# VH-VL binders against q9umr5: the designs that were tried, part 94

Target 1, 268 residues: q9umr5
Amino acid sequence: SYKPVIVVHGLFDSSYSFRHLLEYINETHPGTVVTVLDLFDGRESLRPLWEQVQGFREAVVPIMAKAPQGVHLICYSQGGLVCRALLSVMDDHNVDSFISLSSPQMGQYGDTDYLKWLFPTSMRSNLYRICYSPWGQEFSICNYWHDPHHDDLYLNASSFLALINGERDHPNATVWRKNFLRVGHLVLIGGPDDGVITPWQSSFFGFYDANETVLEMEEQLVYLRDSFGLKTLLARGAIVRCPMAGISHTAWHSNRTLYETCIEPWLS

## First folded at step 5 (VH-VL)

Design p20 (framework fv_mavrilimumab)
Fold by ESMFold2-Fast, scan of step 5:
Structure p20 (fold): chain C 268 residues (1-268), chain A 123 residues (1-123), chain B 111 residues (1-111)
Amino acid sequence: as target 1 above (268 residues)
Amino acid sequence: QVQLVQSGAEVKKPGASVKVSCKVSGYTLTSLYIHWVRQAPGKGLEWMGGFDPRDGETVYAQRFQGRVTMTEDTSTDTAYMELSSLRSEDTAVYYCATGPYDLLTGYYKFDYWGQGTMVTVSS
Amino acid sequence: QSVLTQPPSVSGAPGQRVTISCTGSSSNIGAGYYVHWYQQLPGTAPKLLIYANSNRPSGVPDRFSGSKSGTSASLAITGLQAEDEADYYCQSYDSSLSGWVFGGGTKLTVL
């Protein structure tokens, strides 16, 4: 039988977005138990990411307990950051494949409709003033706002991303690294035509330097210091990179070719 | 539930300073964007500046830079606007305005206004 | 100095529709910054009528509506009532001034 699949949605999203993904899984892996978590839907997706991690943790515990062979995670957009933290805070997870579907793993720095909806008077160059305040850190999107021109403020003020990436010290860092390393496969998916995740290479742990030149994962201090296990996972052969052009941000979970190429092979 | 109560009318001579207060109730002062807006008799609204809680910064309109100071006393939930070197052209009703952050739009609604403080600059 | 341009006056009869324009530039409305509208009854403080282009605060009837296109915004009032006689102001943010700007105001007369 196939391992159960747990799906975690993104910003301003809900389980309904994954109806095509469920159809694909049913076609290729009939009998798979797929649970799409209806937590922090719509506007509730703006709640602080640590609050979301706690709620999703409570929901996944019984699912994992019923599946001693393991489970797979498919985590979309902001949901990929929730799953990153889940894998670090859970000392008993049994996740085989963690499939990160266009998630800003190193953060976000771009003017998008979502940011204009939330902060209509702000340009990307000015959002650091809002996001790196204690008040701004009460919003999920600010938890992964990463302004490359104010990296010192990001490191000091980010209550979530800088901590889970090991970019700022945390008492739990060693335990979080040990827990994350239990994952079987880290499957990274993203592409240049996403249009929302900026830079798109953030989905592959690449990011802007101070000149807005993208440095890939292997050039990041997070990787070089092996802060939460990326270098160890890569050496183990556990990281899968699956970039695909021509896919917009809201289409990652509804593109059949993407599913067959990047997702299907990892749903044992 | 947010309510703004301003200090009473002031009469000042040219060259003096005036300090207008705005007492906030029903919400935490430091979580609110406080606007200061004035209106000369028979004229339109003019933004003077405000405290933005998002970055913790007080910003002043260019016209008032160097003459206006905006402060807060968190122990009494009171915001202040002080305008110096008063001229007859500064005769106006001065308002404070604020609102909580609206998650639907990502914006501070200025749906709570003080009653206004008349400042008259005359000999 | 009016960075946002409004007509100084508009008029209509009870039951009619009236529209108040607010014209900006590339540094404010044209840059995508939200437009807010305020109603000021004689002798009172301004009251928020429309925020973030088209949203109504609690207690504002649906006969008041806002829209935005390009560098301009409009406030529409349908089913005019005598109580609507007031001054109306638009407001936006201006990036070149790094601050908030108001329109010059429009006096609505209900004939």
Scores: ipSAE 0.006, ipTM 0.412, lowest interface PAE 13.2, mean pLDDT 87

Design p21 (framework fv_mavrilimumab)
Fold by ESMFold2-Fast, scan of step 5:
Structure p21 (fold): chain C 268 residues (1-268), chain A 123 residues (1-123), chain B 111 residues (1-111)
Amino acid sequence: as target 1 above (268 residues)
Amino acid sequence: QVQLVQSGAEVKKPGASVKVSCKVSGYTLTSLDIHWVRQAPGKGLEWMGGFDPRDGETVYAQRFQGRVTMTEDTSTDTAYMELSSLRSEDTAVYYCATGPYDLLTGYYKFDYWGQGTMVTVSS
Amino acid sequence: QSVLTQPPSVSGAPGQRVTISCTGSSSNIGAGYYVHWYQQLPGTAPKLLIYANSNRPSGVPDRFSGSKSGTSASLAITGLQAEDEADYYCQSYDSSLSGWVFGGGTKLTVL
């Protein structure tokens, strides 16, 4: 009698990455219906995030409709941003726990091996030239690129993250906030040894200021203005923070201790 | 380390089809954009097609449109290029190649190449 | 015809300098798309020699250099050695074709 679980993968990822997570869920919550969405797999994960949101929305609608008691979302890395947008654009979602596994909720600003494979001649200091163009915004990674030294360009050019974070005005902002606030629990997971998400505190809505000093969620303008409901959720007791050291980016979905500590308690 | 290993040489009659394989080792196929390039004996390199991340789709060079199909089997990390309605002028070495896409310029630098597959079309 | 034009052959003596040109148009090199160069030894697959106009991969000696001006690019080889005898190809992207294009190739003979 457990609620169904929907899993959304990350950048250059697929359902195969979650085989250990599925094993853990089956051991602790036998009978749980787990659906790992095989959309935008591998290099298709580079498609614009709004396109991915549309595709995942179409896939989750029938699953949610068949589960009137609610569903849980487990969303990994880039997938956590897809899930953020899903919860905002769906005026009929019935999500209880939204479990965000090491997702760059305030954006990404780091020279990782993933980015160097994709953009070998680029450094984090000059990616803003590509990402904050209309052409660059056709790539998912650029939709959440957040250069703290060019915040004016980020606010003006980001077609995705600045809008869902309420950092730039949008006609649908009030409706998106109302929809997002229907979530039962926002479970944030991440840690200092991730090695990919930069700063790692982005998974907890913290981010760099102009001096590259990390400011935590409660110091962010997005939180203080309650732009999409973070302050309201925290006051309601609906935000759970579960940081864990010693876990690399590709290991969040395959660490048993992490699962038992941060995920299992939220899978009613 | 990435390695691209291609299928063996083929001899075909005019009008037949040929399907060349390219097995990815040392990395996953889904993390690489595979392109196909051919070279007729004593001639230059000719791009046939490959994945374009801007479109999210495989694109084919105009002269091969309608005759070439490029597919991938992610379960076996193998890419395929099938060329139909073969003619004598299709006699060539066919290469698979891959490398990082440079978003600044819309360009691939092909760091890794298969060993090539000789396809001979003769009556 | 290829959209990138290279001379079919170039020759030089050991120790000399040679240059190989690659001439494009406003839809490729002239539009700012990078030029890569490949070396192909007889019976082998092409090997990346120069990327993004002027950069060398690890293991490529500094006597190989690339440059770009307007709609054209050049590969320069100084201190020619017998081992440099090969075919050389330039490559770029063409916006009007929405695809990648190679030059016709240049056979370098070391006399």
Scores: ipSAE 0.000, ipTM 0.389, lowest interface PAE 14.5, mean pLDDT 87

Design p22 (framework fv_mavrilimumab)
Fold by OpenDDE, second read of step 6:
Structure p22 (fold): chain C 268 residues (1-268), chain A 123 residues (1-123), chain B 111 residues (1-111)
Amino acid sequence: as target 1 above (268 residues)
Amino acid sequence: QVQLVQSGAEVKKPGASVKVSCKVSGYTFTSLSIHWVRQAPGKGLEWMGGFDPRDGETVYAQRFQGRVTMTEDTSTDTAYMELSSLRSEDTAVYYCATGPYDLLTGYYKFDYWGQGTMVTVSS
Amino acid sequence: QSVLTQPPSVSGAPGQRVTISCTGSSSNIGAGYYVHWYQQLPGTAPKLLIYANSNRPSGVPDRFSGSKSGTSASLAITGLQAEDEADYYCQSYDSSLSGWVFGGGTKLTVL
């Protein structure tokens, strides 16, 4: 039998968005128990990510317990960060494949149309004054806002991304790294035509330097220092990178070709 | 957690300028948006200006434009408000204030206030 | 002269209910901008009392409530207490002025 699949949605999303993915899985892997977690839907997805992590943890623990052979995680957009954090704090998770579906794994620095109703056009350059304020980190978006021009503020104020990345020292860094390394495979999915994740390479742990030049994963300090295990995972062949062009952000979970190429191979 | 401490009382003559300081502690200064509100004796609150995250710049109330300048010194975690061409009507307690910006609704509220600085303009 | 209009004063006896109105226009409250309320005790800086029309910050008793309708907002105080004697100000944003605006303030006297 196939291992159970747990799906975690993204920002302003719900389980309904994954109806096509469910169809694909049922068709190609009949009998698979797929659970799309309907937590923190819609505007509730703006809640602090640590709060979301706890909520999702409570939901996945029973599922994992019933699947001693392991489970697969498909985590979309913001959900990918939730899942990475989840795997970092859980010392007993049994995740075989962690599929990060167009997630801003290295953060977000862009005011796209998708977020325009939240952010005025001029806010990208000054959002740091909001997100890195005493109150900014109460919003999920701010939890992974990564301003390359204000790295000091990011490192000091980010209560989520900087921590799970091990970019800011904290007492749980070693343990979180150990926990995250329990994952069998890390499948990174994203593409240049996403239109939301900015830069799109963030889905592959690439990101801007101080000059807004995009550097690859292997050039990132978190990789070089192996702060949360990326170097180790890569070394043991546990990282899969699956870039795909021609897919908009809201279509990653509904594209059959993407599913067959990037997701299906890891649902054994 | 956030504390705003303002400079002491000022006495100025008409035509002079006054510069009030507001030192921020308890959090990273550059992460805050400081606003200024004044209150004449026995009168109401009047917003003078402050940083607007929507515009990404400091904005001033129209009645003070050209006469007020708001600046920041990040090295000392201090905001300043300078008012020039002082008149007797400028006699007031001046407050600095700050608070969170709501990303969802776009509103701004003043949760934290300085203790106020009395500025007296008299000949 | 204030962009937002408040009654200059209101009064009530202990235990009573009082309301303070805040009347705006189509360029502020009527435009959908949120209304905040501040309490200012004698000789002190203002304190946020109500935010976003009807929300109470932590520490504010539930006998304080706010509402908004059309171009106006209202602050209601039930179970009036002596400590409630203060000045109250409404605040909103005005698009025509491109700035924040306060009401003229209301002095609440507890009889």
Scores: ipSAE 0.035, ipTM 0.623, lowest interface PAE 3.6, mean pLDDT 92
Fold by ESMFold2-Fast, scan of step 5:
Structure p22 (fold): chain C 268 residues (1-268), chain A 123 residues (1-123), chain B 111 residues (1-111)
Amino acid sequence: as target 1 above (268 residues)
Amino acid sequence: QVQLVQSGAEVKKPGASVKVSCKVSGYTFTSLSIHWVRQAPGKGLEWMGGFDPRDGETVYAQRFQGRVTMTEDTSTDTAYMELSSLRSEDTAVYYCATGPYDLLTGYYKFDYWGQGTMVTVSS
Amino acid sequence: QSVLTQPPSVSGAPGQRVTISCTGSSSNIGAGYYVHWYQQLPGTAPKLLIYANSNRPSGVPDRFSGSKSGTSASLAITGLQAEDEADYYCQSYDSSLSGWVFGGGTKLTVL
């Protein structure tokens, strides 16, 4: 029998976006119990990420408890950051595959329609003034805003991403690392034609340096210091990288070829 | 606001094909989810299929699978619905309906409708 | 072929309240998919009246309201007026059909 699958959506999204993904799973793994969490939909996806983590945690606990063999997570876009935090804060998670579907794991530094809806007169170069304020940190998108030209402000003001990445100290860091390392597989999916996640390599733990040159995961201090377990997972053979060109941000959960290549193999 | 203008009425014989057009103005064509809905005389609304620009998928209702084709011409901002192997029960008004993705709800809704195209299938 | 069940007709007098039900199942409304409502005046295209269960588009008066409970949704019309005489359709997404579904429609008669 197949392990249950839990799906976590992204910014300005809802369970409706995953209708094709559920169809694919039912076709290839019939009988799989798939739960698309219908929490923080649409505008509510702007709530602070720690608030979202608590709500999703309460929803996943009974699902995990009913599945002693383990569960899989499929977490899209911003939802991938929620799932990163879930794996760290839950002392008892039984996640086998964590499938991160085009999520800004090292943060976002790029103009997008979502930012223009919220902050219509802002450019990416000056959004740090808003996002790294206490008011800005009440919005999920600012919780993972990572301006490479103001790394000092990011490290000091980020209430979420800098903490879960171990870029800034936190009292729970050791426990969060231990919990995260219990994951069976970390499956990273993303690609150059996404058009929203900037840089797209953020989905693979790559990111801009101060000159906006992308450094890949293995060159990141968080990896080199093994701050939350990436180096340990890679050495264990537990990290899977599945880049695919030709897929726009809103099509990752509805592309059959991507599903068959990057997702299906990890849904035991 | 958004305007949907459909092609004129058609009279077809059983077994023929019909292609209805829907020209969009007043909004970015590629941002709209365009759907086709029909209504037989005195009957209710029936969804036939549509295109979701967010994932690039065109989906057809099961009962029309194999005889309906929906296409878009981005150079003319026009959507098309072609229905083949026409039967008398295909006599209906055919509507195009659309709306942009609603960020507040995370959902598409049919904000705008064409005026409808009457297709009559008779021997 | 309606997956969503509506009463075929409902009637009321001017100034009264009427309610139109839309009954679905676990694969549509029960799965959390939103319900939209459309008004169709005779000889015209449908018009969006309520979206995402309970939201009104600009220009729709507040005497129209929507609600959802379990596998069902309801459209309520208060202060009924002669111009409300029309057909009303609910719509949702159905995961078992992988597509959009409409209710069979309800003809509202203002007596």
Scores: ipSAE 0.115, ipTM 0.659, lowest interface PAE 5.5, mean pLDDT 90

Design p23 (framework fv_mavrilimumab)
Fold by ESMFold2-Fast, scan of step 5:
Order: sequence, then structure tokens, then C-alpha cells
Structure p23 (fold): chain C 268 residues (1-268), chain A 123 residues (1-123), chain B 111 residues (1-111)
Amino acid sequence: as target 1 above (268 residues)
Amino acid sequence: QVQLVQSGAEVKKPGASVKVSCKVSGYTLTSLSIHWVRQAPGKGLEWMGGIDPRDGETVYAQRFQGRVTMTEDTSTDTAYMELSSLRSEDTAVYYCATGPYDLLTGYYKFDYWGQGTMVTVSS
Amino acid sequence: QSVLTQPPSVSGAPGQRVTISCTGSSSNIGAGYYVHWYQQLPGTAPKLLIYANSNRPSGVPDRFSGSKSGTSASLAITGLQAEDEADYYCQSYDSSLSGWVFGGGTKLTVL
């Protein structure tokens, strides 16, 4: 039968957002056990990402233990970064497909409604003053704020993203890379009409240089150095890229064509 | 309750190899990474490298790369460190050390140490 | 030469306070990597005394404390006792070496 599916939501989100995704899975793979984790919902999604990783880890351990054949992860937006870290910190995960739905894998540098709610008078150009402080790093959104004009501050101050991407050295980097490389498939989904993830290519490990010109994954130092295994995964055929135009940020988990094209083939 | 028991003292000639064992008890080997640290007589501690018994992945200190090999046998809960091309400067007590990882906080500490194995390199 | 620098010896009388410094650089302690301290009694294996800058394992008396500032760390021992006579080693991770490094060690003599 079908491997269980674990779903991790995004910023200011909850399990309710995935009702259409669950309908699609039930239609194409009837009998699949789908668990949408109701942790760090709503404003609790602002908690530091390392705290969220610990909580989600505790929740996924018994699910993975009951499924010796393996599990699939579907991780949306900020949830994709949580899942990135889960795969790195868990020395015993049995994840087959890690499906990342429009997640800012190289970080975020763009205005969003969420940022306007938290910091209503801040411009993206000034957010580094808040995010790269010790106080700012207590908020999840600042853990993946990546200002391309203050890259030295990002590398020094990021307590989460710079570390899991291997952009700053860490004692556990070798173990994190080893654990991450156990994933069967890394399925990257995103697109130009998302409207929230900036640049949208961050969902595919592309990002801005200092002139705000996007460099794709293969031009990134983290790829070239193989810091956490992207080059190794690509070489073994384990990375799937599935870009799709016409989909806004809140529609990735509720678009049937996207599901059939990018998600369904990876749910064994 | 976790204990590390090492093999006995060795005397080797220059150019020979030595293989030291470290048996883990009170915990399964696959739950702990084993590291090796040496100490020359009257001198300080020097980290040599470590092995993760879950997959056998190793990391070696730069100065020992090419001369050291770390292995494990999970069926006997035993880790090994082999040092080749021995020199008089390799005369030291060799320790195995371990502790549980805290992968989330990123710190690494050695809670448990073996009793040490004296390796003497003399002509 | 060790990457982390400790004084080769320190001494104190019973009941006094001593401090042992561990001086690193921007590639280790200065980069924010944790500092651990080990106590080695004569003829024995090292024992973890302080971990992650300032935390004590169960069974270590509160008269032992650790701190970190900039590129350096310190071990403080208050109410010095004869049984504290030992060698003390600091340890951290060094990003330029991609590995663990120990200080040169400090011999504590209780006068």
C-alpha cells in the first residue's frame, strides 16, 4: 500500500489550509494515512525555527517508527525550511519523498503581508537592522531573512538558515549533511507568480547576488562546495524541479493541476 | 552506565602500525559517535578524528589524514583506530571518547572516556 | 603549538579563587563555537567538567563555573580544595581546521 504522508504548514497557517490537498490524495491514492501536524499554528509559527524543529521532530518520530517502508513529507512555505532541518537533525529518518511547496530555501528578501503586519513601517532594505539582532533571531521569519546587500551580517547573525545551508561552518555540518543525503527524492516546487516568495527562485535554491541579479542553484557556493549534499543529490538523480506559472502563494496546496503534475507522481 | 573499555598496551617499532580497540557497553554502539584523542607523556590532549557507527562515516584531523583509519564492528559494539607509519612522536596514551549528540543545539561534548591505551614506539 | 592558548600553570591556596583562561581566535571561540572544559586527575582519563560554555554535568560542584567573552573563555574555581589539583583542558571547534581543538592544558597546583 501507500507510504504515510506527513504535512508541515507555513507561516500563520494551520491544518485547515490543506483540506483540498487531502481530498486530492484520497482520490488518487485511497487508503493513504495523511497526518497534518497541528503544531506552531497561527502566531506560534513565529517561534524560532530551531524550537519548531524540536517540536516537529518529537511529533514525527512515532509516525516514522510505525512505517518501516518509509514516509513522504509535504512541506509548505516556511514549513519547507522546518523539514530541511528535520532531515538534517534526524539520524534515523526514513523519508522517501520530501516535497517542498514554494519554500524560501535560500532565504527571503521581499515585502509580504506578514512582514507588514509584524513591522508595518519597515522597508525590506531596513529589515536587516531588526532581523540580524539577537532579539530578531527569536522570530522565525528573521531566521531566513537573507538581505543580499548585507550578506556579511546574514552569514554572521543567521542562527538557522546560514547554518543548515552550510553557508557558515558548524560542528554538526558533517552529520547534518549525512542525514539529509538519506532522503530518496527532493521535489522542489515553485513559480514566478507566487507573489510572496522573493525571489521565487529561492524555492529552487537560486538567490540574489549583491546587484539583485538571480543566480541559480548551480552557481551558488553551497552547491559548488556541496555543503549539505545538493550536488551529490543532483548527481544521483534525486532532485526534481517542478516550476509552474499561474499559481499564487496560497494556492500551491489547493491547485489540482499542480497536484497531478508535481506531487502525485512522488507519492508511492 | 555507559562504559568504554580499550585494548591493552602496545610496543611497536618505527614504521609499524597499531590498532587500538574500544568496546562500548551500557548503550548500543550505533547510538554514539566514537572519537579518538591522544596524549603524549606529559603533554596535552590532541583530537585525531571520529567515526559514526550508524554508517561508518569518518572525519579525521588534517595532520593524521592518510595515516589513520577508524572503523567499527556493530555486531561486537567495538570501534577501532589504526595508525600506520609509526614514529617515535606517536608515543602516547590513546583514548576513545563519546557522548550523545544534541543535533538541535549544535554542541559536541565527550561525556564518557575509555581508560586509555599506552602505545610506545621505540627501536 | 595549540590553537587554543591556556597558561601552563596556575596555583592557589585552599579556599581561594583561581581562574584559567582559554584564548582562541575568530575561527573558533570568536565564531561562537561552544567551549567545553575537562579535568584530568593524575593517572586518569579526562572528565567532562563544564560543557557549552557554562553548564555543569550532574555531580560537578557549583564552585566550578565557566564563562565566555569574545575570543576567550574562562574556568573559575572558588573555594579551592586539595582534590582540585589536576590538569584542565578547554575544547572548542575550529572552522578553519574543520575539527575539534584542545587547549594546551593548565596544571593547577593547590599549595
Scores: ipSAE 0.000, ipTM 0.419, lowest interface PAE 16.5, mean pLDDT 87

Design p24 (framework fv_mavrilimumab)
Fold by ESMFold2-Fast, scan of step 5:
Structure p24 (fold): chain C 268 residues (1-268), chain A 123 residues (1-123), chain B 111 residues (1-111)
Amino acid sequence: as target 1 above (268 residues)
Amino acid sequence: QVQLVQSGAEVKKPGASVKVSCKVSGYTLTSLSIHWVRQAPGKGLEWMGGFNPRDGETVYAQRFQGRVTMTEDTSTDTAYMELSSLRSEDTAVYYCATGPYDLLTGYYKFDYWGQGTMVTVSS
Amino acid sequence: QSVLTQPPSVSGAPGQRVTISCTGSSSNIGAGYYVHWYQQLPGTAPKLLIYANSNRPSGVPDRFSGSKSGTSASLAITGLQAEDEADYYCQSYDSSLSGWVFGGGTKLTVL
């Protein structure tokens, strides 16, 4: 039998978005128990990411306990950051494949349609004033806002992303790294036509430098310092990169070719 | 924690100007939206102006246009509110306040307040 | 003069429920703009009590709740305590004025 699959949705999203994904899994891996978590749906997805991590942790514990052979995570968009933190804070997780669907792993910096819903007249250059305040960090989107022109503010103010990426020191960093490294496979999925995740290479741990030039994962200080285990995972052959062009942000969980190419091979 | 510490009480003659300061501690001024609110003795709160992220700039309440100037000195993490052509009705406690951006409407609420600065205008 | 109307005073005994109204117009509360509430203890700066109609900041007890309907909002205080004696102000955004507006304030007296 197949390992259970746990699905974590994204910003302004709900379990309904994954109906096609569930159909694909049932076709290729019949009998798989798939649980799409109905927590922090819609507007509640704006709650602080650490609050979401706590809630999702409570939901996944009984599922993992019932599956001694292990489980798989499929985490979409913002949900990929929740799953990153879950793998770090859980000292007993049994996750085999962590499949990250177009998640801003190094952060977000862009004037996209999603940001225009939240900040219709604000430019990306001005969001640092809002996001890097203590109260701005009460919103999930600000927890991973990463302005490359105000990196000092990001490092000081980010209550979530800078900490889980090991960009700012934390007492739990060594334990978080040890826990994260227990994952079997880190499957990174994303592409240039996403239209929301900016830069799209953030889904592969790439990000802008101060001149807005994208530096890939291997050039990032977090990789070079092995702050949470990326270098170790890559050396073990545990990181899978699966970029695909032609897929918009809302289509990652409903494209059959994407599923067959990037997801299906990792659902044992 | 964010704390706002304001300058001390001022006594001014009609026609003078007053400049009230608001020192931000616990966090960098450039990451906050500072607003100014006054309260005349025995009366309610009146918003004077502040940074509006919707417009990307400082906006002033219509009643104070032409008389008020709000500035920031990022090197000292200090915000200022200067009110000119003072009249007796400007006697009030002046507060600086800052708060979270309201993601749904694009407007602020005020989570943190300074202790207030009493400005007395008398001849 | 304030553009949001509050009763000037309300009173109640310990343990009772009191409600403070905030009445606006089509350019503010009626336009869908959020209502926030502030508590001002004598001699102190205001403190945020309720934000975005009905949300409580960390540390504000469940006894305080907010609601909004049409052009009006309400602050409810249940299980009234002596330390609740204060002035309460509602706040919203006004599109005609292009700025924030406060209610005139309500003095709560705990008998």
Scores: ipSAE 0.000, ipTM 0.424, lowest interface PAE 12.8, mean pLDDT 87

Design p25 (framework fv_mavrilimumab)
Fold by ESMFold2-Fast, scan of step 5:
Structure p25 (fold): chain C 268 residues (1-268), chain A 123 residues (1-123), chain B 111 residues (1-111)
Amino acid sequence: as target 1 above (268 residues)
Amino acid sequence: QVQLVQSGAEVKKPGASVKVSCKVSGYTLTSLSIHWVRQAPGKGLEWMGGFDPKDGETVYAQRFQGRVTMTEDTSTDTAYMELSSLRSEDTAVYYCATGPYDLLTGYYKFDYWGQGTMVTVSS
Amino acid sequence: QSVLTQPPSVSGAPGQRVTISCTGSSSNIGAGYYVHWYQQLPGTAPKLLIYANSNRPSGVPDRFSGSKSGTSASLAITGLQAEDEADYYCQSYDSSLSGWVFGGGTKLTVL
């Protein structure tokens, strides 16, 4: 029968947002056990990402233990970063497909309604003053704030993204890389009409240089150095890229064509 | 403050149709997720369907698909639920229930309920 | 649909604690969908009592609390009072039905 699916939601989100996704899975893979994790919902999604990783880790351990054939992860938006860290910190995960739905894998540098709600007088150009402080790093959104004009501050102050991407040294980096490489498939999904994830290519490990020109994954130092295994996974044929135009940020989990094209094939 | 006022009790013959109204005040109808829930005498609550403004879709419970139609008149802030091919088993109190989508929590909950409309199906 | 199972009745004396269970499956509570609880006094419309597993709306006393574990949820009422006598319903979303489902309801009798 089909492997269980674990769903991790995004910023200011909850399990309710995935009702259409579960409908699609039930139609194409009837009998699949799907668990949408009810942790860090709504405002609690602002908690530091390492705190969220610990909580989600505790929730996924029993699910993985009951599924010796493996599990699939579907991780949306900010949730994709939680899943990146889970795959690195878990010595014994049995994840087959890690499906990343429009997640800012190289970080975020864009003005959004969520950012304006939290910091109403801040613009993306000055948010580095808040996010790269110890206080700012207590908020999840600041854990993956990546200002391309202050890359030195990002590398020194990011308590989460710079570490899981291997952009700054960490004692556990070798073990994290070994653990991450156990994943069967890394399925990356995103698109130009998302409207929230900026640049949208962050979902495919692309990101801005200092001139705000996007450099794709293969031009990134983290790829070239193989810091956490991207180059190894690509050589193994384990990275799938599935871009799709016409989909806004809150619609990735509710678009049938997207599901059939990018998600369904990876839910063995 | 949001208030839901429903139309009065109805008595219908088997095979007829009934259309129950739910007038919304204190808020614009199109900004709310209006759902319909029924309760047969002495029985529990049963969800029939509702409109989700986040998706722009109306969803009906499987057992009512083909018999129920949920519509809205935005000019009068009134929602309607029409149930056709009535049977004695459709005798129940019909409620409209609603709540706005809460961005901070990421879900809908039925914060507000109408007073209920008793529909009796008898020959 | 009887998709969520509740005991048909529960009883307690004033000042005591009672617990009402709501048992689901892997397609609803087990899938991580929120559980909401409603109180229905005789002859009235239901009232939201607990939302998103454990949260209280404004005006609901802290004697009412909710919890969730695995495929089940529970409503706990402490310091039971005569005015708590009512029917209680749990609600969740069910992915196999693509819709909301209610429990069968539990009649609470205060002795």
Scores: ipSAE 0.005, ipTM 0.509, lowest interface PAE 12.2, mean pLDDT 88

